# Designs tried in a protein design chat: miniprotein binders against Mucin-6 (MUC6). Part 8

Target 1, 185 residues: Mucin-6 (MUC6), of Homo sapiens (Human) (q6w4x9r395to579)
Amino acid sequence: GHCSLEGGSFVTTFDARPYRFHGTCTYILLQSPQLPEDGALMAVYDKSGVSHSETSLVAVVYLSRQDKIVISQDEVVTNNGEAKWLPYKTRNITVFRQTSTHLQMATSFGLELVVQLRPIFQAYVTVGPQFRGQTRGLCGNFNGDTTDDFTTSMGIAEGTASLFVDSWRAGNCPAALERETDPCS
Short names: E, the ipSAE of ESMFold2; O, the ipSAE of OpenDDE; V2, 0.75 times the mean of E and O plus 0.25 times the DockQ between their complexes.

## First folded at step 25 (miniprotein)

Design z1 (from y1 with Q82R; at its last look DockQ between E and O 0.49; V2 from the best seeds 0.52)
Fold by ESMFold2, look of step 25:
Structure z1 (fold): chain B 185 residues (1-185), chain A 83 residues (1-83)
Amino acid sequence: as target 1 above (185 residues)
Amino acid sequence: SPEEIKTLKELIRKVRELLNEAKRLLKEGDPEALEKAAELLQKALEIAWELLWEGDPELFREAFELMFQIARLIWKIERLQRE
């Protein structure tokens, strides 16, 4: 299954449903029981211009009981607030430079994340077939039915992307909680 | 260490206190109460994120559930303030 975050605010779900939204917060991108240690992927969006309709992806965050990984637009990979040299490796996760413009987070549990750093920060999420019907968040529920991909965090199917996206907010844009390693960036 | 866990549990208690006060204000429902509730929830959310990022693995799930509950209440207040 493939989910993409492109052009700053364009998303295509695991069921190939495209949508666009406007927001400047942290959102739950993917949760699943298939992610170990209560793992979750999150996407961070910020203003890219002077209006609220000008927002773009600035970071992707993986959190679990054991792992706190941020991949940001400035090519900073952090764990526990410390910047790490690439390749960065844990028991189940490896983050490495795929090309001069792309980073990859590879895992042993069926999640792969590819991040394009330049010219525009974009992210591509791939999950194995064991995730079918087992996902929630901005990437949808991966059940083959696009009509319920906009299921909110309260379990309600919505007709608009904005209501769906807002239900998956994990922050009100607090700077300290979203970025811990470089407050001057 | 036991003292670090005690400190983290005190932060969880603070989050729950802010959350409970915000819920009381939400029941009042007037614009001033909603504004104050949002302020308290913003403070609570910041602490919950600190617990998620710097906290103990044993407290991760509780901190995550609190963070998400708070975020949903902030969203609810924002919708009410538009009407």
Scores: ipSAE 0.659, ipTM 0.833, lowest interface PAE 1.2, mean pLDDT 82
Fold by OpenDDE base, look of step 25:
Structure z1 (fold): chain B 185 residues (1-185), chain A 83 residues (1-83)
Amino acid sequence: as target 1 above (185 residues)
Amino acid sequence: SPEEIKTLKELIRKVRELLNEAKRLLKEGDPEALEKAAELLQKALEIAWELLWEGDPELFREAFELMFQIARLIWKIERLQRE
């Protein structure tokens, strides 16, 4: 499964459903029992302009009992609040520079993350087949059905992206705004 | 240390108390109660977040679950306020 966060406000789920939202919060991208040590992948969005529609991804966070890895738009990588030099390796996670503009987080448990630093901070999440039907968050449930990707944290399917996204907030933030997906973006 | 764990568990207790009070206020359902609930949940969320990032790994799961419960209730309040 491939999930992408692109263009500052566009998301494509593991089931290939595209949607757009404008929010300024930390959201759960991926939660799964397949992630060890109660792990979860999160996305941090913030304002990028003066209008409510000007929002962008500013960091990606992997959080577990053992690791708290943050990859920020300024290319700083931290674990448990400490800056780390690349390549950085823990027990089952490695963060390294893939190219001059891309960082990669590789894991031994079927999760891969690629972060594009420039010109736009973007993220690409890949999970192995063992995750099928066992994921939840902004990246969806990876069950091959796009119609139920907007399943909230309470297990209820929503009709709008904004309500769906808001259910996966990890902080107290303003409600997300919804806009139609622009296929040209 | 055992003392640190005790302190962290006390914080978890505090989060649960705030959460329970918020749930009670949600049942009342009036605008004033909803606003109070939102305030309590904000405090609870701040504590839960601190526990997640600065707490002991043994308490991580519990803190994480509480964070989600709090977030869901905040979401519920926002929906009720729009109706």
Scores: ipSAE 0.405, ipTM 0.744, lowest interface PAE 1.2, mean pLDDT 91
ESMFold2 (binder alone), look of step 25: mean pLDDT 82; pTM 0.797

Design z2 (from y1 with I74M Q82R; at its last look DockQ between E and O 0.58; V2 from the best seeds 0.00; counts 0 for: pae O 3.6 > 1.5)
Fold by ESMFold2, look of step 25:
Structure z2 (fold): chain B 185 residues (1-185), chain A 83 residues (1-83)
Amino acid sequence: as target 1 above (185 residues)
Amino acid sequence: SPEEIKTLKELIRKVRELLNEAKRLLKEGDPEALEKAAELLQKALEIAWELLWEGDPELFREAFELMFQIARLMWKIERLQRE
């Protein structure tokens, strides 16, 4: 399964459902029981320089009981707050420079993350077939059905990306942007 | 480390107190109560992040669950304020 985070906050889910949103927060990208130690993949979005309402990806975070790996737009990789030289390895995770413009996080548990650093910070998530039907978050539920990919953190399928994305907020978020960005007429 | 765990458990207790007061204010539902609830939840969220990033692996699941509960309640309050 493949999920992408591209350009101006464009997302394509594991079931190939595309959407866009405007938010400045940390969001749950992927949770699954297949991720060891209560693991979760999170995405951090911030205001872009294009317009006041434009947002873009600035970091991807892998969190678990043991690891707190941050891959940020400034090309710094940290684990548990400490900057790491690449290639960086734990027992289950290897982070390395795939090309001059791409970093890769490879794991033993079927998660792969490729981060494009330049020209635009983007991320590509790949999960093995054992994740089918066992994911939740911005990348959807990976069940082969796009109609319920907008399932909120409360387990309710929504028809709009905005409600779906807002339900997956985590971490310290500037509330003013979400309050001012109203998709209603 | 046992003294650190005691300190972390006190922070968890503080987060739960803030969360409970925010839930009470949400039930009141008037604009002033909603604004206060949002303020309490913002404070609770900051503490929950500290627990998640600087805390002990033993408390990770609880800290993560609290962070997520707080974030979802903030989302609900913000939506009510925009209606």
Scores: ipSAE 0.459, ipTM 0.730, lowest interface PAE 2.3, mean pLDDT 82
Fold by OpenDDE base, look of step 25:
Structure z2 (fold): chain B 185 residues (1-185), chain A 83 residues (1-83)
Amino acid sequence: as target 1 above (185 residues)
Amino acid sequence: SPEEIKTLKELIRKVRELLNEAKRLLKEGDPEALEKAAELLQKALEIAWELLWEGDPELFREAFELMFQIARLMWKIERLQRE
């Protein structure tokens, strides 16, 4: 399964469902029992302009009992608040520079993350087949059905992206704004 | 330290208290109650977030679960406010 966060406010789920939202919060991208040590992947969004519709991804966070890895738009990588030189390796996670504009987080448990640093901070999440039907968050449930990708943290399918996204907030933030997906953006 | 863990557990208790009060207000269901519930949940979320980032590994799971409970209740309130 492939999930993408692109263009500042666009998301494509593991089931290839595209949607758009404007929020300034930390959201759960991926939660799964397949992630060790209660692991979860999170996305941090912030304002990128003066209007409510000007929002962008500013960091990606992998959080577990053992690690707190942050990849930020300024190319700083931290674990548990400490800056780390690349390549950085823990027990089951490696973060390294893939290209001049891309960082990669590789894991031993079927999760891969590629972060594009320029010109737009974007993220691409890949999970193995063992994750099928066992994922939750903004990236969807990876069950091959696009119609139920907007399943909230309560297990209820919603019709709007804003309500869906708001159910996966991980910090203090206002309600997300919904906007139609523009494939040209 | 044991004292630090005690403090963190007290914060967890506070989060649970806020959650319980929010749930009570949700049952009332009027606009004023819903607004108050939302405020309480915001405070709860702030504490839970701090616990998640600064907390002991032994309390990590509990803080994480509380965070999701808060989010679910916030969602419920927002849904009710739109009806």
Scores: ipSAE 0.023, ipTM 0.394, lowest interface PAE 3.6, mean pLDDT 88
ESMFold2 (binder alone), look of step 25: mean pLDDT 82; pTM 0.804

## First folded at step 26 (miniprotein)

Design a1 (from t3 with A71H; at its last look DockQ between E and O 0.48; V2 from the best seeds 0.00; counts 0 for: pae E 1.6 > 1.5)
Fold by OpenDDE base, look of step 26:
Order: C-alpha cells, then sequence, then structure tokens
Structure a1 (fold): chain B 185 residues (1-185), chain A 83 residues (1-83)
C-alpha cells in the first residue's frame, strides 16, 4: 500500500483515493496493530501563507513506546529532543539520506517512509501486505475499497474529507477545510 | 526514578479527572458547559502530550489512549456545537 502526502494539502490513501484538505494540526496518518510498540505515524501541518488554503506539511512524526522520531525539513529530532546526524538507527528503524533532497525511514516491520525535503515537503508511506485492512488514519484502511476510506476514528464513515481528517487530529487545533481538487492539478 | 514515575502517574490521574469533569459537563449540554468542557479537554490534551513525549515508555500506551479519548470528546463537542 502506498499513501502520499503531496502538494502541501493533497493526500492519496493506501486505496488510491485522492483528497484535499487544509488543516494546521498534527494528524494520525497511520495507526495499525502491525506497528510494534503501539506505534503511529503522524503528519504535522502548518500555515504556509495568509489564507486558509495555504497550508502545508511541515513534519512527519513516528511515535511508539520505544521510538520518537520527528522528521522536518531542517532536521531529524529524536525522543531526547536532540537533532541527530544521519544515518540514525534504532533497533527497528533507520533514518538516512536517500538523495540530496530525500530522506528515508526504513523499518524492519514493513513500514517505509520517504520524505522529500525540497522544494516541497512531501511524504510517501509504504506498508507491506500484512497491513491490509488493518490501518487507520489519513492514509485510510487499506482494504481495496475507496468508498470507506473516510472512516473516522470512531469507526463512522464520513462523506467529507474535513470531517474525516478532523476525527484524526492528535494535537490541539482548529477544524480543517476541504476542497475537492485533483491532486495532480 | 520511582519518584518520577509517581509524578507521571499523578499526571495521568489529573488527565482522568479532567476527562471525568468534561464528561459531566457534556451531560449538562448547555453552551456554557460545553465551552468549559472544551477548555478542560484542552488542558488534558496538553498533559497527555507531555506524557507521550516526556513520560516513561511504560505509560506511553496509556497516554496515547487518553489522547484519543480526549479528542473523541472534543469532536463530540464540536459536533454538538454545529447542531
Amino acid sequence: as target 1 above (185 residues)
Amino acid sequence: SPEEIKTLKELIRKVRELLNEAKRLLKEGDPEALEKAEELLEKALEIAWELLWEGDPELFREAFELMFQIHRLIWKIERLQRE
């Protein structure tokens, strides 16, 4: 399954459902029992301009009982709050520079993350087949059905991206906005 | 340290207290109560995040679950306010 966060406000779920939202919060991107140590992947969005529509991804966060990793445009910060030189390696996770503009977080448990740092901060999440039907968050449920990707944290299917996204807020933040636009536009 | 763990557990207790009070206010259901509930939940959320980042790994899951509970209530309040 491949989930992408592109263009500052576009998301494509594991089931290949594209949607757009404008929010300035930390959201649960991926939660699954397949992630060890109660792990979760989160996306941090912030304002990139003056208008409500000017929002962008600014960081990706992986949190678990054992690991806390924040990948931003400028640095990789771990659980001790210190910026780390790359490559950074834990028991099951390695963060390294893939290219001059891309970082990669490789794991031993079927999660891969590629982060484009420039010119636009973007993220690409890949999960193994063992995650099928066992994911939730902004990346959807990875069950091959796009129609139920907007399932809220409460298990209710929503018809709008904004309500869906709002249900997966992790931080204290305002409600998100939505526009149905082609992510490729 | 044991003392640190005690402190962290106290924070968890505080979060739970805030949640309980928020739930009580939600039952009242009037606009003022809802507003107060939201304020309490925001405080609870701050503590929960502190626990997530600064707490003991053994408390991580609990803190994470509390975070979800808090947000569920916030979402409920927001929903009620839209109606």
Scores: ipSAE 0.638, ipTM 0.846, lowest interface PAE 0.8, mean pLDDT 92
Fold by ESMFold2, look of step 26:
Structure a1 (fold): chain B 185 residues (1-185), chain A 83 residues (1-83)
Amino acid sequence: as target 1 above (185 residues)
Amino acid sequence: SPEEIKTLKELIRKVRELLNEAKRLLKEGDPEALEKAEELLEKALEIAWELLWEGDPELFREAFELMFQIHRLIWKIERLQRE
């Protein structure tokens, strides 16, 4: 299965459903029982320098009981807040420079992440067939059916990407930022 | 480390209390209750995220679950406030 996060906040799910959204938060990209130690893959989006409505990917985060890895737009890889030289290896994960413009996180549990650093920060997620029907988050459920890929964290299938994406917020989204963008006042 | 774990578990209990009070306010459903619920959830989120990222691996699952529950409740409140 392949899921992509490309410039302009474009996403293509494991079931090949494309969508776009605008948001400035951390989002659950992929959760699955196939990820060891309660692992989750998350994506961080922030305002682009182009317009107020444009957002772009600025980091990808892998968290589990054992690993806390951040790959950021500034080409910094951290584990538990400590910057790491590449290649970086744990028991199940290796992060290395694939090319001058791409980093790769390879794992023993069927997850592969490729991050393009330049010219635009983009990410490409690949999961093995053992993940079929066992994923949730922005990359969809990987069940071969695009009609329910917009399933919210509440288990409700939505027809609109924005509601689906907002339901998958995670991490520490600043309350002051949310307050500043509140349209109700 | 054992003393740190005890302190972290007390913070977990505080997050759960904030979450439970926010759930009560969400059931009340009036605009003032929803605003207060969001305030409590914001406080809970800051603590849960710190526990998840900076805390002990023993508490990871619980902190993650709390962080996720907090975000789901915030999302529910925002959905109820939509026009």
Scores: ipSAE 0.575, ipTM 0.792, lowest interface PAE 1.6, mean pLDDT 82
ESMFold2 (binder alone), look of step 26: mean pLDDT 81; pTM 0.798

Design a2 (from t3 with A71N; at its last look DockQ between E and O 0.70; V2 from the best seeds 0.00; counts 0 for: pae E 2.1 > 1.5)
Fold by OpenDDE base, look of step 26:
Structure a2 (fold): chain B 185 residues (1-185), chain A 83 residues (1-83)
Amino acid sequence: as target 1 above (185 residues)
Amino acid sequence: SPEEIKTLKELIRKVRELLNEAKRLLKEGDPEALEKAEELLEKALEIAWELLWEGDPELFREAFELMFQINRLIWKIERLQRE
């Protein structure tokens, strides 16, 4: 399954459903029992301009009992708040520079993350087949059905992206906005 | 240290107390109660995040679950306020 966060406000789920939202919060991107140590992947969005529609991904966060990793445009920060030189390696996770503009987080448990740092901060999440039907969050449920990707944290399917993403907020923040835009445009 | 763990457990207790009070207010359901509930939940959320990042690994799951529950309630309140 491949989930992408592109263009500042566009998301494509594991089931290949594209949608757009404008929010300035930390959202649960991926939660699954397949992630060890109660792990979860989160996406941090912030304002990128004056308009409410000017929002962008600014960081990706992986949190678990054992690992706390924040990947931003400028640095990789760990659980103690310390910026780390790359490659950074833990028991099951390695963060390294893939290219001059891309970082990669490789794991031993079927999660891969590629982060494009420039010119636009973007993220690409790949999960193994063992995650099928066992994911939730902004990346969807990875069950091959796009129609139920907007399942909220309460387990109810929503019709709008804004309500969907709001249900997956991890921090205190305002409600998200929805805009219908072609993610390829 | 044992003392640190004790402190962390007290924080968890505080979060739970805030959650319980918020839930009580939610049952009342009037606008004032909802607003108060949200305020309590925001405080609880702050503590929960502190526990997530700075707490003991053994408390991570609990802290995460609390965070999740808090945000879910906030989301519910927001929906109620829009209706």
Scores: ipSAE 0.713, ipTM 0.876, lowest interface PAE 0.7, mean pLDDT 92
Fold by ESMFold2, look of step 26:
Structure a2 (fold): chain B 185 residues (1-185), chain A 83 residues (1-83)
Amino acid sequence: as target 1 above (185 residues)
Amino acid sequence: SPEEIKTLKELIRKVRELLNEAKRLLKEGDPEALEKAEELLEKALEIAWELLWEGDPELFREAFELMFQINRLIWKIERLQRE
């Protein structure tokens, strides 16, 4: 299954459902019992300088009991805040430079993450077939049905991307009163 | 160290206290109560995130579950306040 996070805050789910949103928060991208040690993949969006879109992807975070990995523009950081030399390896995870513009996080548990650093920060998530029907978050539920990909964290299918995305917020969100609205929508 | 774990557990207890009070206010349901509940949940979220990122692995699952629960309640309150 493939999920992509591309410029302009565009997302394509594991079931090939495309959508766009505008938000400045950390979101649950992928959560699944197939990820060891209570693992989750998160996406961080921030305000951009482009007037056509208020937000863009700035980091991807993998978080579990054992691993705390942040991949951002030109930097990989773990829980102690130090930038790591690549390749970086744990028991189940290897992060390395795939090319001068791409990083890859390869795992033994069926998750692969490829991050494009240039010209625009983008991310591509691949999961093995064992994840079918067992995913939650911005990448959808991977059940082969696009009509319920906008299932919220409360388990309710919504008709709009904005309600769906807002339900998957995690930490680092600004207060609701301080969030700026998108003037283009 | 054992002393650091004790301090982290006290922070978890604080998060749970904030969460419980916010749930009580949510049940009351008037606009003033909802605004206060959201303020408490945002404070709880900051502490839970710190515990999740900088805390001890023993407490990871609990901190993560609290963070997730807090965000779901904030989202619920925002929907209720959207007229």
Scores: ipSAE 0.484, ipTM 0.739, lowest interface PAE 2.1, mean pLDDT 81
ESMFold2 (binder alone), look of step 26: mean pLDDT 82; pTM 0.802

## First folded at step 27 (miniprotein)

Design b1 (from t3 with F68W; at its last look DockQ between E and O 0.71; V2 from the best seeds 0.00; counts 0 for: pae O 1.8 > 1.5)
Fold by OpenDDE base, look of step 27:
Parts: C-alpha cells; sequence; structure tokens
Structure b1 (fold): chain B 185 residues (1-185), chain A 83 residues (1-83)
C-alpha cells in the first residue's frame, strides 16, 4: 500500500482515494498493530501563508515506546531531542539520505517512508501486505475499498474529509477545512 | 529515575481529573459548559501530549490512550458546535 502527502494539503490513501484538507495540527497517518511497540506515524501541518487555506506539511513523526523520530525540512530529531547526523540507525529503523532532496526511513517491520524535503515538503508511506485491513489514520484502512477510507478514530465512516481528518487529530488545533486548493501553491 | 516516574504519574492523574471534569460538563450540555469542557480538554491534551513525547515505556500506553480519548471528545464538542 502506498499513501502520499503532497502539495501541502493533498492526501492519497493506501486504497488510492484522493482527498484534500487544510489543517494546522498533528494527525495520525498510520496506526496499526503491525507496528511494534505501539508505533504510530504522524504528520505535522502548519500555516504556510496568511489564509486558512495556506497550510503545509512541515514534519513527519514516528513515535513508539522505543523510538521518536522527527523528520522536518532541516533536521532529523530523535529520542533525546538532538539533531542527528545521517545515517541514523536503531534496532529496527534506519534513516538516511536517499538523494540531495529526499530522505528515507527504512524499517524491518514493513514500513517505508520517503520524504521530499524541497522544494515542497512531501511524504510517501509504503506498507507491506501484512498491513492489509489493519491500518487506521489519514492513510486509510488498506482494505481495497475506497468507500470506507474516511473511517474515523471511533470506527464510523464519514462522508467528508474534514470530519474524517479531525477525528485523527493528535494535538490541540482548529477544525480542518475542506477547500479545493492548488496542490502546487 | 523513580522521581521522574512519580512526577509523570502525577501528571497522568491530573490529565484524568481534567478529563473527568470535562465529561461532567459535557453531560450538562449547555453552551457554556461545552466551552469550559473544551478548555479543560485542551489543557489535558497538552499534558498528555507532553507525556507521550517523554517516551517512558511504562506510561506511554496510558498517555496515548488518554490523548485519544481527549482528542475525540474535543472533536465531538466541535462537531456539536457546528450543528
Amino acid sequence: as target 1 above (185 residues)
Amino acid sequence: SPEEIKTLKELIRKVRELLNEAKRLLKEGDPEALEKAEELLEKALEIAWELLWEGDPELFREAFELMWQIARLIWKIERLQRE
């Protein structure tokens, strides 16, 4: 399954359902029992302009009982809040520079993350087949059905992206807005 | 350290207290109560989030669960306010 966060406000789920939202919060991208140590992948969005529709992805965070990895445009921060030189390696996770503009987080448990740093901060999440039907968050449930991708944290399918996204907030933030915005803006 | 763990446990207690008070206010259901509940939940969420980021194995799960409970309640309040 492939999930993408592009253009600052565009998401494509594991089931290939595209949607847009504008929010300035931390959201759960991926939660699954297949992630060790209660791991979760999160996305941090912030304002990129003066309008409410000007939002962008600013960081991706992997958090578990053992690991905290924050990938932002300028740095990779780990457990002790220290910026680390790449490559960074733990027991099951390796973060390294793939290209001059791309970082990759590779894992031994079937999660792969590619982050484009410039010119636009974007993220691409790949999970193995063992994750089928066992994922939740903004990336959806990976069950091959696009119609139920907007399943909230409460297990209820929503009809709008804003309500869906809001249910996966992990921080204090205003409600997400569902507006059509040029992903390249 | 044991002292740090004790402090963290006290913070967890505080989060639960805030959550319980918020739930009580939610039962009242009037606009003023909802607003106050949201404020309490926001404070609780902040603490829970910080606890989560501390990454203590013993408290991680509890902090995570509390964070989600709080976040869901905030979401519910906001949804009610939109109706």
Scores: ipSAE 0.223, ipTM 0.616, lowest interface PAE 1.8, mean pLDDT 89
Fold by ESMFold2, look of step 27:
Structure b1 (fold): chain B 185 residues (1-185), chain A 83 residues (1-83)
Amino acid sequence: as target 1 above (185 residues)
Amino acid sequence: SPEEIKTLKELIRKVRELLNEAKRLLKEGDPEALEKAEELLEKALEIAWELLWEGDPELFREAFELMWQIARLIWKIERLQRE
């Protein structure tokens, strides 16, 4: 399955459902029993302009009992708060520079993360078939049905991207907006 | 270390105390109680996040569950105030 975080807060879910939101928070991007050690993938968004409608991805975070890996737009990779030189390897995770502009986090448990550092910070999440029907968060539930991809953290399907996204906030943050105030900017 | 884990468990106890008081205020349900509950939850959330980032692997699941529960309660209060 493929989930993408592109441009000014554009997301495409594992079931190919596209949506956009404008928020400044840390969100649960992917959570699943298939991730070892209580793992979760999070996305951090912040303002990218002068208005609340200009937000973009600034970091991707993988959290588990063992690891707290942060890949940020300043191109620094940390684990448990310590900066790491690439390639960086644990028993089940390897982070390396894929190209001059892309980093990759490869794992032995079916999760792959590719981060584009330039020209803009974007992320691409790939999960193996064992994750089918067993994901939750901004990337959706991976069940082949786009009608329930906006299922909130309370298990309620919403018709609005902003309500769905707000339910996955992992912080005290303003409510997200689902559309830009200026679609041409 | 045992002494570090003891300190982290004391922080968890503080988070649970703040959470319990916020839940009590939620039962009252008036606007003043809801605003105070949210303030307590914001303080609790800050501590829970610190536990997640600086904590011990043995406490990770508990810290994550507390962070998530607190975040959901803040979201619930915000929805109640909009209705």
Scores: ipSAE 0.619, ipTM 0.807, lowest interface PAE 1.4, mean pLDDT 84
ESMFold2 (binder alone), look of step 27: mean pLDDT 81; pTM 0.785

Design b2 (from t3 with E38A; at its last look DockQ between E and O 0.52; V2 from the best seeds 0.58)
Fold by ESMFold2, look of step 27:
Structure b2 (fold): chain B 185 residues (1-185), chain A 83 residues (1-83)
Amino acid sequence: as target 1 above (185 residues)
Amino acid sequence: SPEEIKTLKELIRKVRELLNEAKRLLKEGDPEALEKAAELLEKALEIAWELLWEGDPELFREAFELMFQIARLIWKIERLQRE
């Protein structure tokens, strides 16, 4: 399954459902029992410098009991707040520079992340077939049906991307700041 | 170390205290109560994220569950304040 995060806050789910949103928060991108050690993949969005309400991806975060990995344009990889040399390797994860403009996080548990650093920070998530029907978050539920990909963190299928995306907030997004930057504010 | 784990458990207790008070304010539901609840949840969320980054693997699942529960309550307050 493939999920993409492209400039201007465009997302395409594992079931190929495209949507766009405007928000400046950290969101749950992918959560699944197939990720070891209670793992979750998160996306961080911030204001672009171009227009008042436009937002773009600025970082991708992988967290588990064992791993704390941040990939951003300014800080390539961090663990406990420190930048790491690439390639960075754990037992299950390797992060390496694929090209001058792309980083790759490869894992032994069926998750692959490719991050384009330039000209625009973008991310491409690939999961193996064992994830089918077992995902949640901004990348959808991977059940082969686009009609329920907007299922909120409370298990409610929404018709609009905005309500769906807002339900997956997971970051330091003060309520006043979130109201100001929420696409529906 | 045992002392570090004790400190982390005290932070977990603090997060739960803030969360419980915010839930009480949510049930009151007036605009001032909702504003106070959001303030408490913002503080709780900061602590929960600190636990996720610097915490012990033993406490990770609890910290993550608290973080996500707090984030969902903040979203709920925003919807109530827009109505």
Scores: ipSAE 0.673, ipTM 0.835, lowest interface PAE 1.2, mean pLDDT 83
Fold by OpenDDE base, look of step 27:
Structure b2 (fold): chain B 185 residues (1-185), chain A 83 residues (1-83)
Amino acid sequence: as target 1 above (185 residues)
Amino acid sequence: SPEEIKTLKELIRKVRELLNEAKRLLKEGDPEALEKAAELLEKALEIAWELLWEGDPELFREAFELMFQIARLIWKIERLQRE
């Protein structure tokens, strides 16, 4: 399954459902029992301009009982707020520079993350087949059905992206705004 | 250390207390109560995040769940304030 966060406010789920939202919060991107140590992948969005519609991804966060990693445009930070030189390696996770503009987080448990740093901060999440039907968050449930991707954290299917993403908030933030996807963006 | 765990458990207790008080205030439902509830929840959220990052692995899941509960309540309050 491939999930993408592109263009600042565009998301494509594992089931290939595209949607757009504008929010300035931390959201659960991926949660699954297949992630070890109660792991979760989160996306941090912030204002990128003066209008409410000017929002962008600014960081990706992986949190578990064992690993705490923040990937932002300029640095990789672990728990205790310490910036790490790359490559950064733990038992199951390696973060390294893939190209001059791309970082990669490789894992031993079927999660791969590629982060484009410039010109736009974007993220690409890949999960193995073992994750099918066992994911939740902004990336959806990876069950091959796009119609139920907007399942909230409470297990209720929503019809709008804004209500869907708001259910996956992990911080204090205003309500998300919904817009249609623009493939040209 | 055992002492550290005890401290962390106390923080969990504090978060729960803040949540309970916030829920009580939500029941009152007046603007002043809602504002106070929001403040309490923001504080609770801060503590919950601290627990996630600095806490013991045994408390991680609990802190994570509390974080979600807090975030949802903050959202609820904001919705009520806009209506």
Scores: ipSAE 0.527, ipTM 0.796, lowest interface PAE 0.9, mean pLDDT 91
ESMFold2 (binder alone), look of step 27: mean pLDDT 81; pTM 0.794

